# Ledger of designs, part 54: VH-VL binders against Large ribosomal subunit protein uL10m (mRpL10)

Target 1, 224 residues: Large ribosomal subunit protein uL10m (mRpL10), of Drosophila melanogaster (Fruit fly) (q9vpl3)
Amino acid sequence: RGKINIQRPKAPHYERARVVAVTQPKYPELPKAKSCFKTRAERTQQQQENPYNEIIAREVRNWLDHSRLVAFFHLSSITADDIFRVRVQLHKQNLHLKSYGSKIIEQAVKNTRYEAIVPLFHSNHCIVFSPDPEKTAALLRIVRRVPQMVLLGGIVEETMLSRNQLVAYAQMPGLHAVQAQLVQTLSQAPGHLIQQLQAHQNSFVQVLDVHAKNQMNEETPKST

## First folded at step 16 (VH-VL)

Design kc1 (from hb46 with light chain H98E)
Fold by OpenDDE, look of step 16:
Structure kc1 (fold): chain C 224 residues (1-224), chain A 118 residues (1-118), chain B 112 residues (1-112)
Amino acid sequence: as target 1 above (224 residues)
Amino acid sequence: EVQLVQSGAEVKKPGESLKISCKGSGYSFTKYWIGWVRQMPGKGLEWMGIIYPSDSYTRYSPSFQGQVTISADKSITTAYLQWSSLKASDTAMYYCARHWAYSSFDYWGQGTLVTVSS
Amino acid sequence: DIVMTQTPLSSPVTLGQPASISCRSSQSLVKSDGDTYLSWLQQRPGQPPRLLIYDISNRFSGVPDRFSGSGAGTDFTLKISRVEAEDVGVYYCMQHTEYPWTFGGGTKVEIK
């Protein structure tokens, strides 16, 4: 009785194959995890009909107005799970990750000082808000581990910064440290100035002293 | 220091108009929301509405929509709550409070007691 | 409207003992961006409300460490680890996730 070749089972008879093919449980395609990120098209459609657009726009404005640190990111093929993970990490640092439609952003920043940010929102994007500009370094540290988040730029203390400028800012010593350095530098400046001013005076006095000494030596009569 | 100072207690009759005020100080008035909260005698807190003083954008509770008007004058850092015609049922303590995006109603006024009696 | 239900209505507590107040929302307070806007307020007798906790668990400036907030979704709790005499008053939860913003009915904390 021939060893049933379990490695290469003979193809079933055509009829059996057909029955097997038809009786194969069609597992419902796991609903493609609708990427929690509504496609740009879906977001745009929802924005047109949403009576709450104004409310959301006001919210965006509120976040912008209250934030001393705002960072703009492009999102490249990021999953909802990844976003969630990043959000949790950011939240621990009092960094708030939010995403808004381009139309909402446009409405929010229309006729404001923030209008220049509108071009940044033509693609999948997110915004990170913070009331503390000192958290810039922490923000960059966190997002460095997330290659799907690409820094585009930001706003720090009401100043718009490029990506490179934001990175540079994160590397800068804190305001207090800079102030301390400035104070130290300024405190040294008068000392140098005084030294320079005194140097001229001292040289003048020395020249006068030499002159006086020479005159005294000429007036000493050779006592024969 | 952040402070909200409200106008004094008011005693009015039914049908009269009233405007109470909330003056903010110690912060950028235009960057924060101001909300109004009603507290009837011996009762809980009721959210009435909020205003963004920068552009006077206002949101009302449905229960108070059309019953009151919330406004602000950013030039004097003051928010207002007004009635065109008071009712006895409007007798309550009214609080203004500052709302911040990174917290909540973080600073409150001392309250304005409004008494409406015939 | 989101209904906020607080329990208990009254909480008589012995000085030095812990107190716990529950707040339940009729709907999830988690916003689409994942943030939850729940706050706890304290109102002492004859005083205006004071912010204690924001964003579920963050203590506001000047709030003693004995106050703590916890919860998620629809269930939230304010805890006082050791009740002091100054803690007497009414406590309110507040949601500001969706308009209209709503308060809980309040919980009166009193000393036995």
Scores: ipSAE 0.802, ipTM 0.900, lowest interface PAE 0.7, mean pLDDT 87
Fold by ESMFold2, look of step 16:
Structure kc1 (fold): chain C 224 residues (1-224), chain A 118 residues (1-118), chain B 112 residues (1-112)
Amino acid sequence: as target 1 above (224 residues)
Amino acid sequence: EVQLVQSGAEVKKPGESLKISCKGSGYSFTKYWIGWVRQMPGKGLEWMGIIYPSDSYTRYSPSFQGQVTISADKSITTAYLQWSSLKASDTAMYYCARHWAYSSFDYWGQGTLVTVSS
Amino acid sequence: DIVMTQTPLSSPVTLGQPASISCRSSQSLVKSDGDTYLSWLQQRPGQPPRLLIYDISNRFSGVPDRFSGSGAGTDFTLKISRVEAEDVGVYYCMQHTEYPWTFGGGTKVEIK
């Protein structure tokens, strides 16, 4: 048969669809399918009432605790197919695209330095986690092709960064170069510190010497 | 290196209590979950529950809720699985395993064989 | 509870030949956060399980590249490109998408 569910458009009945096995069968829409496609507001309310919110929040905290790179995006309207393709591209780079309700995020970051991120999740959003902070450049390259994802900022090595700071971080030399610069700076720090202290000390001594000589000139008579 | 070392094999009678341990080392204990897995003789694996040692939050499989207690002492980096009253059906191998965001059950304890017979 | 069904139950394989293990879930393993949480474990005779593959296809540290994972949604596959003697054991798929976490029934790989 090519018939749709006979009672679906009319009956006050929970069975709104019947599967008809004909060529190109079309599965009827069930009441549960309507509940599966929730808005942001409904998703946030569902999360608040979910008996598992406590464990989900701890899962998010665990992602935050183990991710040296976290990026926050505003998400505009995007098809499920397109977001799936983006997720696959990101995953190949060890970048993990996720979305959570605002109440879950609030609970996850409670009593942490990251509490300030909660307002970012009142609008449609997504988050990218990675253990590899050097993947920031790859992340930005991939999402450049996705105008529906607008970078808001991120966390790198437990430091919150604005959008501009995160972009600047992605342009820095690789981790090896930064580590080499740090080691070289530490190896030279005693010399630079000593030079700075000695210059300050010399300036201070000179001021004291001038002051002491001025006091001696005022108290003692000058000689020819 | 990451290690989970479990307490030794136990032979018990029905009605006795038992507490077996899983000591983690070589990693930040409070940043990782510890899960418990049962393997009945000649059978597959069953998830019993999980604990987040940071705050001792625990989640049980419905099949084990009320049957066992999962706990942790983060000061000695040890998780525990405890029965108040053992049954013969509790005879099994019990594993602890580490879980975190980027992988699941990446390191396992060597197992604790618990034998309960009258 | 998500039921994980593994096929075959037993896989006798000639040394050096490929093996393929299927895992089917009773519902999608795509979690509400948008990701899919499917792992593969190996249990050699007399040993605890060990992680082989996480996130469908990512090999765990120290796992030889002859092991590969693939799949999506409800259908997942573990492949061993060339079975070696050390690969004898039982292989389990595992989901941690929904609580309670569940395992497949296992697939025994043997050398014939």
Scores: ipSAE 0.665, ipTM 0.851, lowest interface PAE 1.3, mean pLDDT 79

Design kc2 (from hb46 with light chain N58D)
Fold by ESMFold2, fold request of step 19:
Structure kc2 (fold): chain C 224 residues (1-224), chain A 118 residues (1-118), chain B 112 residues (1-112)
Amino acid sequence: as target 1 above (224 residues)
Amino acid sequence: EVQLVQSGAEVKKPGESLKISCKGSGYSFTKYWIGWVRQMPGKGLEWMGIIYPSDSYTRYSPSFQGQVTISADKSITTAYLQWSSLKASDTAMYYCARHWAYSSFDYWGQGTLVTVSS
Amino acid sequence: DIVMTQTPLSSPVTLGQPASISCRSSQSLVKSDGDTYLSWLQQRPGQPPRLLIYDISDRFSGVPDRFSGSGAGTDFTLKISRVEAEDVGVYYCMQHTHYPWTFGGGTKVEIK
C-alpha cells in the first residue's frame, strides 16, 4: 500500500506504517533542492496530494457540470456542530455544501469560462451546489442565520452572478409558481380573461382569438 | 430513458484476449463516470475501476491494476473492459454502471457473463 | 482498502414485517469535502444490482417509501418498513468516499 492514498486527502499514511510506528527519532537528511522554499513535510504533502488532486478535480468538474445553482461563500471559523447543522438544513433542500482546496478548484475550472472564480478561493471558503436554481431563495434564507458564511457570488444556469445579482435573482417569483398561477386563472375564468384583455389595449382581440381557439396556452410555451 | 447495454456472454479459453463493451444511451455520456464491477459465481460485488469518458481518465482498484484495461470511445458512447490474457479465475459476471455527483451507481448494465475454461 | 461489514448475512422475514440491515465500515466515511458517500444496492435473483439509497438516506427515483437509510461515520442501516414479495434478493452497502470503492458482503432477504 503506497504512501499516496486518495481515500485520506489531508493526512495520507500507510495503514501498516501507522500500526507499526511506535517511537523513533526522525532526522531531516534530504539534500537541499534547487527550489528550497519548502520544508520536507510540505514537499511530501504536496507530492502525495497530486494524484488525489487529479481525481478530485474531476469530481468537482462533475458537480459543476450537473449544477444549475452554484454559490460561493467566505467561511469564517465555525464549530463542527454548527456546520453539520447547516449541512443538514441545506441537504433537505437539495443543496450540497462542499469545500475543496484552491488547487483542486483551479484544476477543475481550467480552460472553462469559470476560471474567474479561482481568486475567490484564496481564503477559507465553501461552495453550495444544487441542480435546482429555484432553491436560491431557500439557500439564502438558511444562510442568513449563519453569519460565518458570507455570500461572494454564484453561478445560475451557467451564468456567473455577483452577490447582489444572486440576491436579486432569489427575490424574483419562481417561474413554476408564476406559470401555475396563470394556468389556474386561465382554467377557472376563460371568459373573464377575454373581457379583461379587451378592456385594456388595442391588440387584445388578436390575443383573445388565439386563446379562444385553445391551440396556444400563452403561459405554456412547451405546448406550442 | 437512461440505458447501459452490455455485449453478450463470452465463452473463452485461458490465454485468449477479450474486450467487452457497455453502450450508454439516453444521457450525456461525457458528463458521467462509468465503473466496472465484477461478481464472481456465488459471490458479492467488487469494484474494478472507473473511467471519466470526457478525457479517458481511469482509476483502477489495486486488485485489478495491470490485470485489465478500461477504456471508452465517447464518439459512440461506449466503455470497454479488456483482458490481454484470460485466466480461469476471470470467470464471472461483469457489470458496468454509471456514476455522477448527485448520486451513486444509479444505472447498471444487464451484465456480461464471461466463462473461461479449458 | 475500507472493509464494509454487513449483518445479518441472511434475513428471512415474514411478509409485511420490517427488516433491518446493518453496514459497518472499517474507517470513517466522511470525505474531505465534508460529505459521506454511502449507498445501498438491491440485487434481485437473476438481475443486475439497482440503486436504492445514496448519500446515506436519499432515496433513488422510483424506490418505494418503505426503504430508508440512516447512519453516520462508520455505522449505517437500511430499513424496509414492510417487506413485500418483490423485495427478495441480496442487499449491498457500498462506499465511494475513499478509493478504492468497496462493497459490503451482502445480506440475503427472503420471505419465510
Scores: ipSAE 0.781, ipTM 0.910, lowest interface PAE 0.9, mean pLDDT 80
Fold by ESMFold2, fold request of step 17:
Structure kc2 (fold): chain C 224 residues (1-224), chain A 118 residues (1-118), chain B 112 residues (1-112)
Amino acid sequence: as target 1 above (224 residues)
Amino acid sequence: EVQLVQSGAEVKKPGESLKISCKGSGYSFTKYWIGWVRQMPGKGLEWMGIIYPSDSYTRYSPSFQGQVTISADKSITTAYLQWSSLKASDTAMYYCARHWAYSSFDYWGQGTLVTVSS
Amino acid sequence: DIVMTQTPLSSPVTLGQPASISCRSSQSLVKSDGDTYLSWLQQRPGQPPRLLIYDISDRFSGVPDRFSGSGAGTDFTLKISRVEAEDVGVYYCMQHTHYPWTFGGGTKVEIK
């Protein structure tokens, strides 16, 4: 531009850089409402602005494909320090705390049996993944001390479970008794639980066979 | 036993095409990503891109977008890295590696040395 | 692209003594899902890379407990409590939080 303003002298680059450095000696702490997770508005905006939602959706599919336990929670306001401590505590049990926007979840579960989970992600939430369905009891014990995390339901052995069903699953006896308890449930009560269990019963048998095979075969690698 | 076995070393001239392979075994091939990593002589590691063999979805590093093609044939559990026209600067060791949700690049191929010279 | 800066470039170490390798990222490695995807690889002379540590501090199967990882945010460290002859090689940090995935420049550990 051709106009000049004599009343606005240009600052030297060194002084400008030094002023910025002095005014930013420490990075601010994360806001408590944002914790270790971004807010719902930020997650939604990031999804809309991120051209790679297709990649992230496949990452979610990969988590789902390798997780025999998936639990969904409503997340109320929690400090960054508190959610970090919960994340560390869960991680020690091979439980992995994560959060995704609803658009990413919708894309990840498109054309799968899990499309029904998408509405759970319209409010502030978190998900816990684990390859170890036996860790369900540990998960519930840990989050019982975290009132900000409210269990909504989950997926166990490729079967969608309500909150009450997941709690009941966590209290099931050992591996062989899971088959007996499932048969008892099917014989005693008609209704939504029975229909859902019947629809996915074969997935429990298959995963129980894998667990029995893994227990006899110590060659299966385990990462934590 | 999880294994990634790569095709053997290649000596090529500039302008020639090349397709190297990475055969996975001992695991469910379609449930894991395969990534390709370049190591130029005497240099560090450079991520080239990744493929999800279940649907052949690929993503490239910007430095390699348009320079190379990553593909997979899940029926023979094999991933590929392909050049349509090699350059001398493509001389390097190329590794494939498996990636998944619960860890990182956990298993690596033995490497394929590609030498491009006149 | 996230730049991963490793320090030192070379770490000559007396056998049996500790070694420490630092890795600093140009941006936070906390992904939108809430986790941090920082890994450490070892490349012995003439061999492909080998996974040592993932998720900042988790040792991969078969990795000796003399290797440990730590860090948060943008600063991460790999420690070898007692360097053995087989630990000679180049160590890389790797972030797989953001695409494109990137590696540090490497740190050569050698016996002096």
Scores: ipSAE 0.780, ipTM 0.911, lowest interface PAE 0.8, mean pLDDT 81
Fold by ESMFold2, fold request of step 19:
Structure kc2 (fold): chain C 224 residues (1-224), chain A 118 residues (1-118), chain B 112 residues (1-112)
Amino acid sequence: as target 1 above (224 residues)
Amino acid sequence: EVQLVQSGAEVKKPGESLKISCKGSGYSFTKYWIGWVRQMPGKGLEWMGIIYPSDSYTRYSPSFQGQVTISADKSITTAYLQWSSLKASDTAMYYCARHWAYSSFDYWGQGTLVTVSS
Amino acid sequence: DIVMTQTPLSSPVTLGQPASISCRSSQSLVKSDGDTYLSWLQQRPGQPPRLLIYDISDRFSGVPDRFSGSGAGTDFTLKISRVEAEDVGVYYCMQHTHYPWTFGGGTKVEIK
């Protein structure tokens, strides 16, 4: 009853929508006016949203530029208390849990090699950033107990990794473990040194070959 | 070692233009924001705005929008703050500071004192 | 604009005694990304500001452990467990959650 004072009326409830749809005639001029003209409120909201998106996209770009580990998750419904506890656990490991809209992510990765990640953000999601890629194992350990966070993949050392590749990366021993094996070999008696060194050298080459192939091959195909 | 070195003190008359500089060194200039902060004599700190030197995107505090121009030249790792027409009320100390994702304004320039008097 | 209110305005303290500085924001500093971006700066007389604490409670490198930060939402606190002579100066809280970024009015810490 009476005039509604806006060009675009608010959507009614289901029962009211059925009655309104029956009694609301279609006029050609009304659809054209809606599509051609924006209200002052719509203009103000759109302008405020656009400046926000521009600067926040650059903040995301800055997180990406400074993070040697980035992990992407689908986020199922979770209580505010539970996500807060997860955020605290992650922060203690220098892992930073964030959430952004898909439009902001799209702007942040525009004209970068990371444009392929945009489809991951069509559903509810979160991102974990860290400057320390060896925290990948700690990340996966913490998230294993959070079924609401489902790993989709990540970026390690500026290389996009699938879910399985990221899990495999987290299980690799550090370079220091290989160095320790070499030192242990050199401490043995001279008579056994050659055979022991050959065995460790073959293991060392195999570990380095796996690491090198993982880094090189992952740069060619992009994950989906 | 990260350093921000600002240009020297300036004494100007109202209506004159001025451009002061902030040269960053010891870090990847385009991976960090540069912000400008004003401190009027005997007063606290005021955020004037920031620039992302990678693409020269700027954001101003509403109090300073249209009053100053923030710019950067990434080829010489330098950010600038400039006035087209100074007012006596622009007399203040001006600081540049570096900002990034994992902390806050972590390194500051030494400040540039600008004095505007008739 | 987010107003940051610091109390006290001046904190005269006996050497070796604690000091506590409060900062209250006019609205929540929890950003849409889920984190809170509150920092504490120190400005010694005649010097530029320097970062003490970021992300509410994380000490910047080289900052003594007598400085600690705490808080949530709109209420934040900087504590100095034992004030030293070198701690004389003005302390500012700063929020960089919402644009424009804003500072508190400052708290002057001085030795009685």
Scores: ipSAE 0.769, ipTM 0.904, lowest interface PAE 1.0, mean pLDDT 81
Fold by ESMFold2, look of step 16:
Structure kc2 (fold): chain C 224 residues (1-224), chain A 118 residues (1-118), chain B 112 residues (1-112)
Amino acid sequence: as target 1 above (224 residues)
Amino acid sequence: EVQLVQSGAEVKKPGESLKISCKGSGYSFTKYWIGWVRQMPGKGLEWMGIIYPSDSYTRYSPSFQGQVTISADKSITTAYLQWSSLKASDTAMYYCARHWAYSSFDYWGQGTLVTVSS
Amino acid sequence: DIVMTQTPLSSPVTLGQPASISCRSSQSLVKSDGDTYLSWLQQRPGQPPRLLIYDISDRFSGVPDRFSGSGAGTDFTLKISRVEAEDVGVYYCMQHTHYPWTFGGGTKVEIK
């Protein structure tokens, strides 16, 4: 009636490790992420069940067609309780957290301008949908406290934005109509101009801050 | 203004065919699903199936698979429910309703009463 | 098929008093995308159904705030905080998490 672990397990020595390496799979298994969503393996299995994919792809298409804000995230291991809390917090802001298999996303965006998003779903991921593009700032504030969700990019007002463009959009002041016009303008600019504008925004803020401290007076040129 | 307007009441005999309609207006017809719901006299609601009008993809409740056909003509923003051979047990009120991602069946047609008697 | 069981079948209630309707599903209504798709409909006498609550607790546009929904998993509740005369009718829960979509059997609310 002795206990199974009365003796401490002996650590494997080098000879065992060498034999194990020869007999083990060619590549080490990576730590798997935990999620209240289906894992990557579970989502891949559901993708392979083709008849169900037909209707789910159209559900995703419907979310895309009705969402003025869509954000894509890589999802690291997270507990079911933690992701549930994030889902509830997002829902209060009219932000809807979802996850789908990559083949379902591929089918959903086929023959649309959004086909370019498919590579984002080769890893474990989640998507946030919202009809309210002004909620982009709230989304980014909430997920900043959730390091397991890493922003990959998004769609605002039917325009695809990189991670940096989405962050820039969220930081801009203004009314909904002004923000929509700005997104359209950024999409028309060459790539280097967009990057330059983002850099100048940060530099401009720093210059204004230094100037305000030195002069106690506003001397910025007006666009009037 | 979003509206779903259904065709008028029908009185039919067993074995006859029937096609009833549901015309949507005031919204982008192809961006929303249309579902059909049966309500037998004095009974509750039964989901019959749903159609995505942009490509006419349909999904039926198993209870109605092979019993009815759901279709849509997006050029006239109209969904249809049809029987090839009616039975007396098809006597019911039939509703169409709009469905989409951010809610449930949010707008309903006024209903089409179908009476099938021998 | 997911069976939706509503209780009570009939809810006579005194005007101005609360009413509570329960809906129980035979399986979890959490969909593979992570959300729960449970809705409540009202059917007044002689009228088509109308949407009251979706996503368990979200009120549809134009629905008075005396209607509220709650629940999780397999157990859901619709509450009417102060029943008014116009609230007479049959209330249905509906799940659209799993195909085929199914309704509860209905709960008749009436003034006693």
Scores: ipSAE 0.730, ipTM 0.892, lowest interface PAE 1.2, mean pLDDT 81

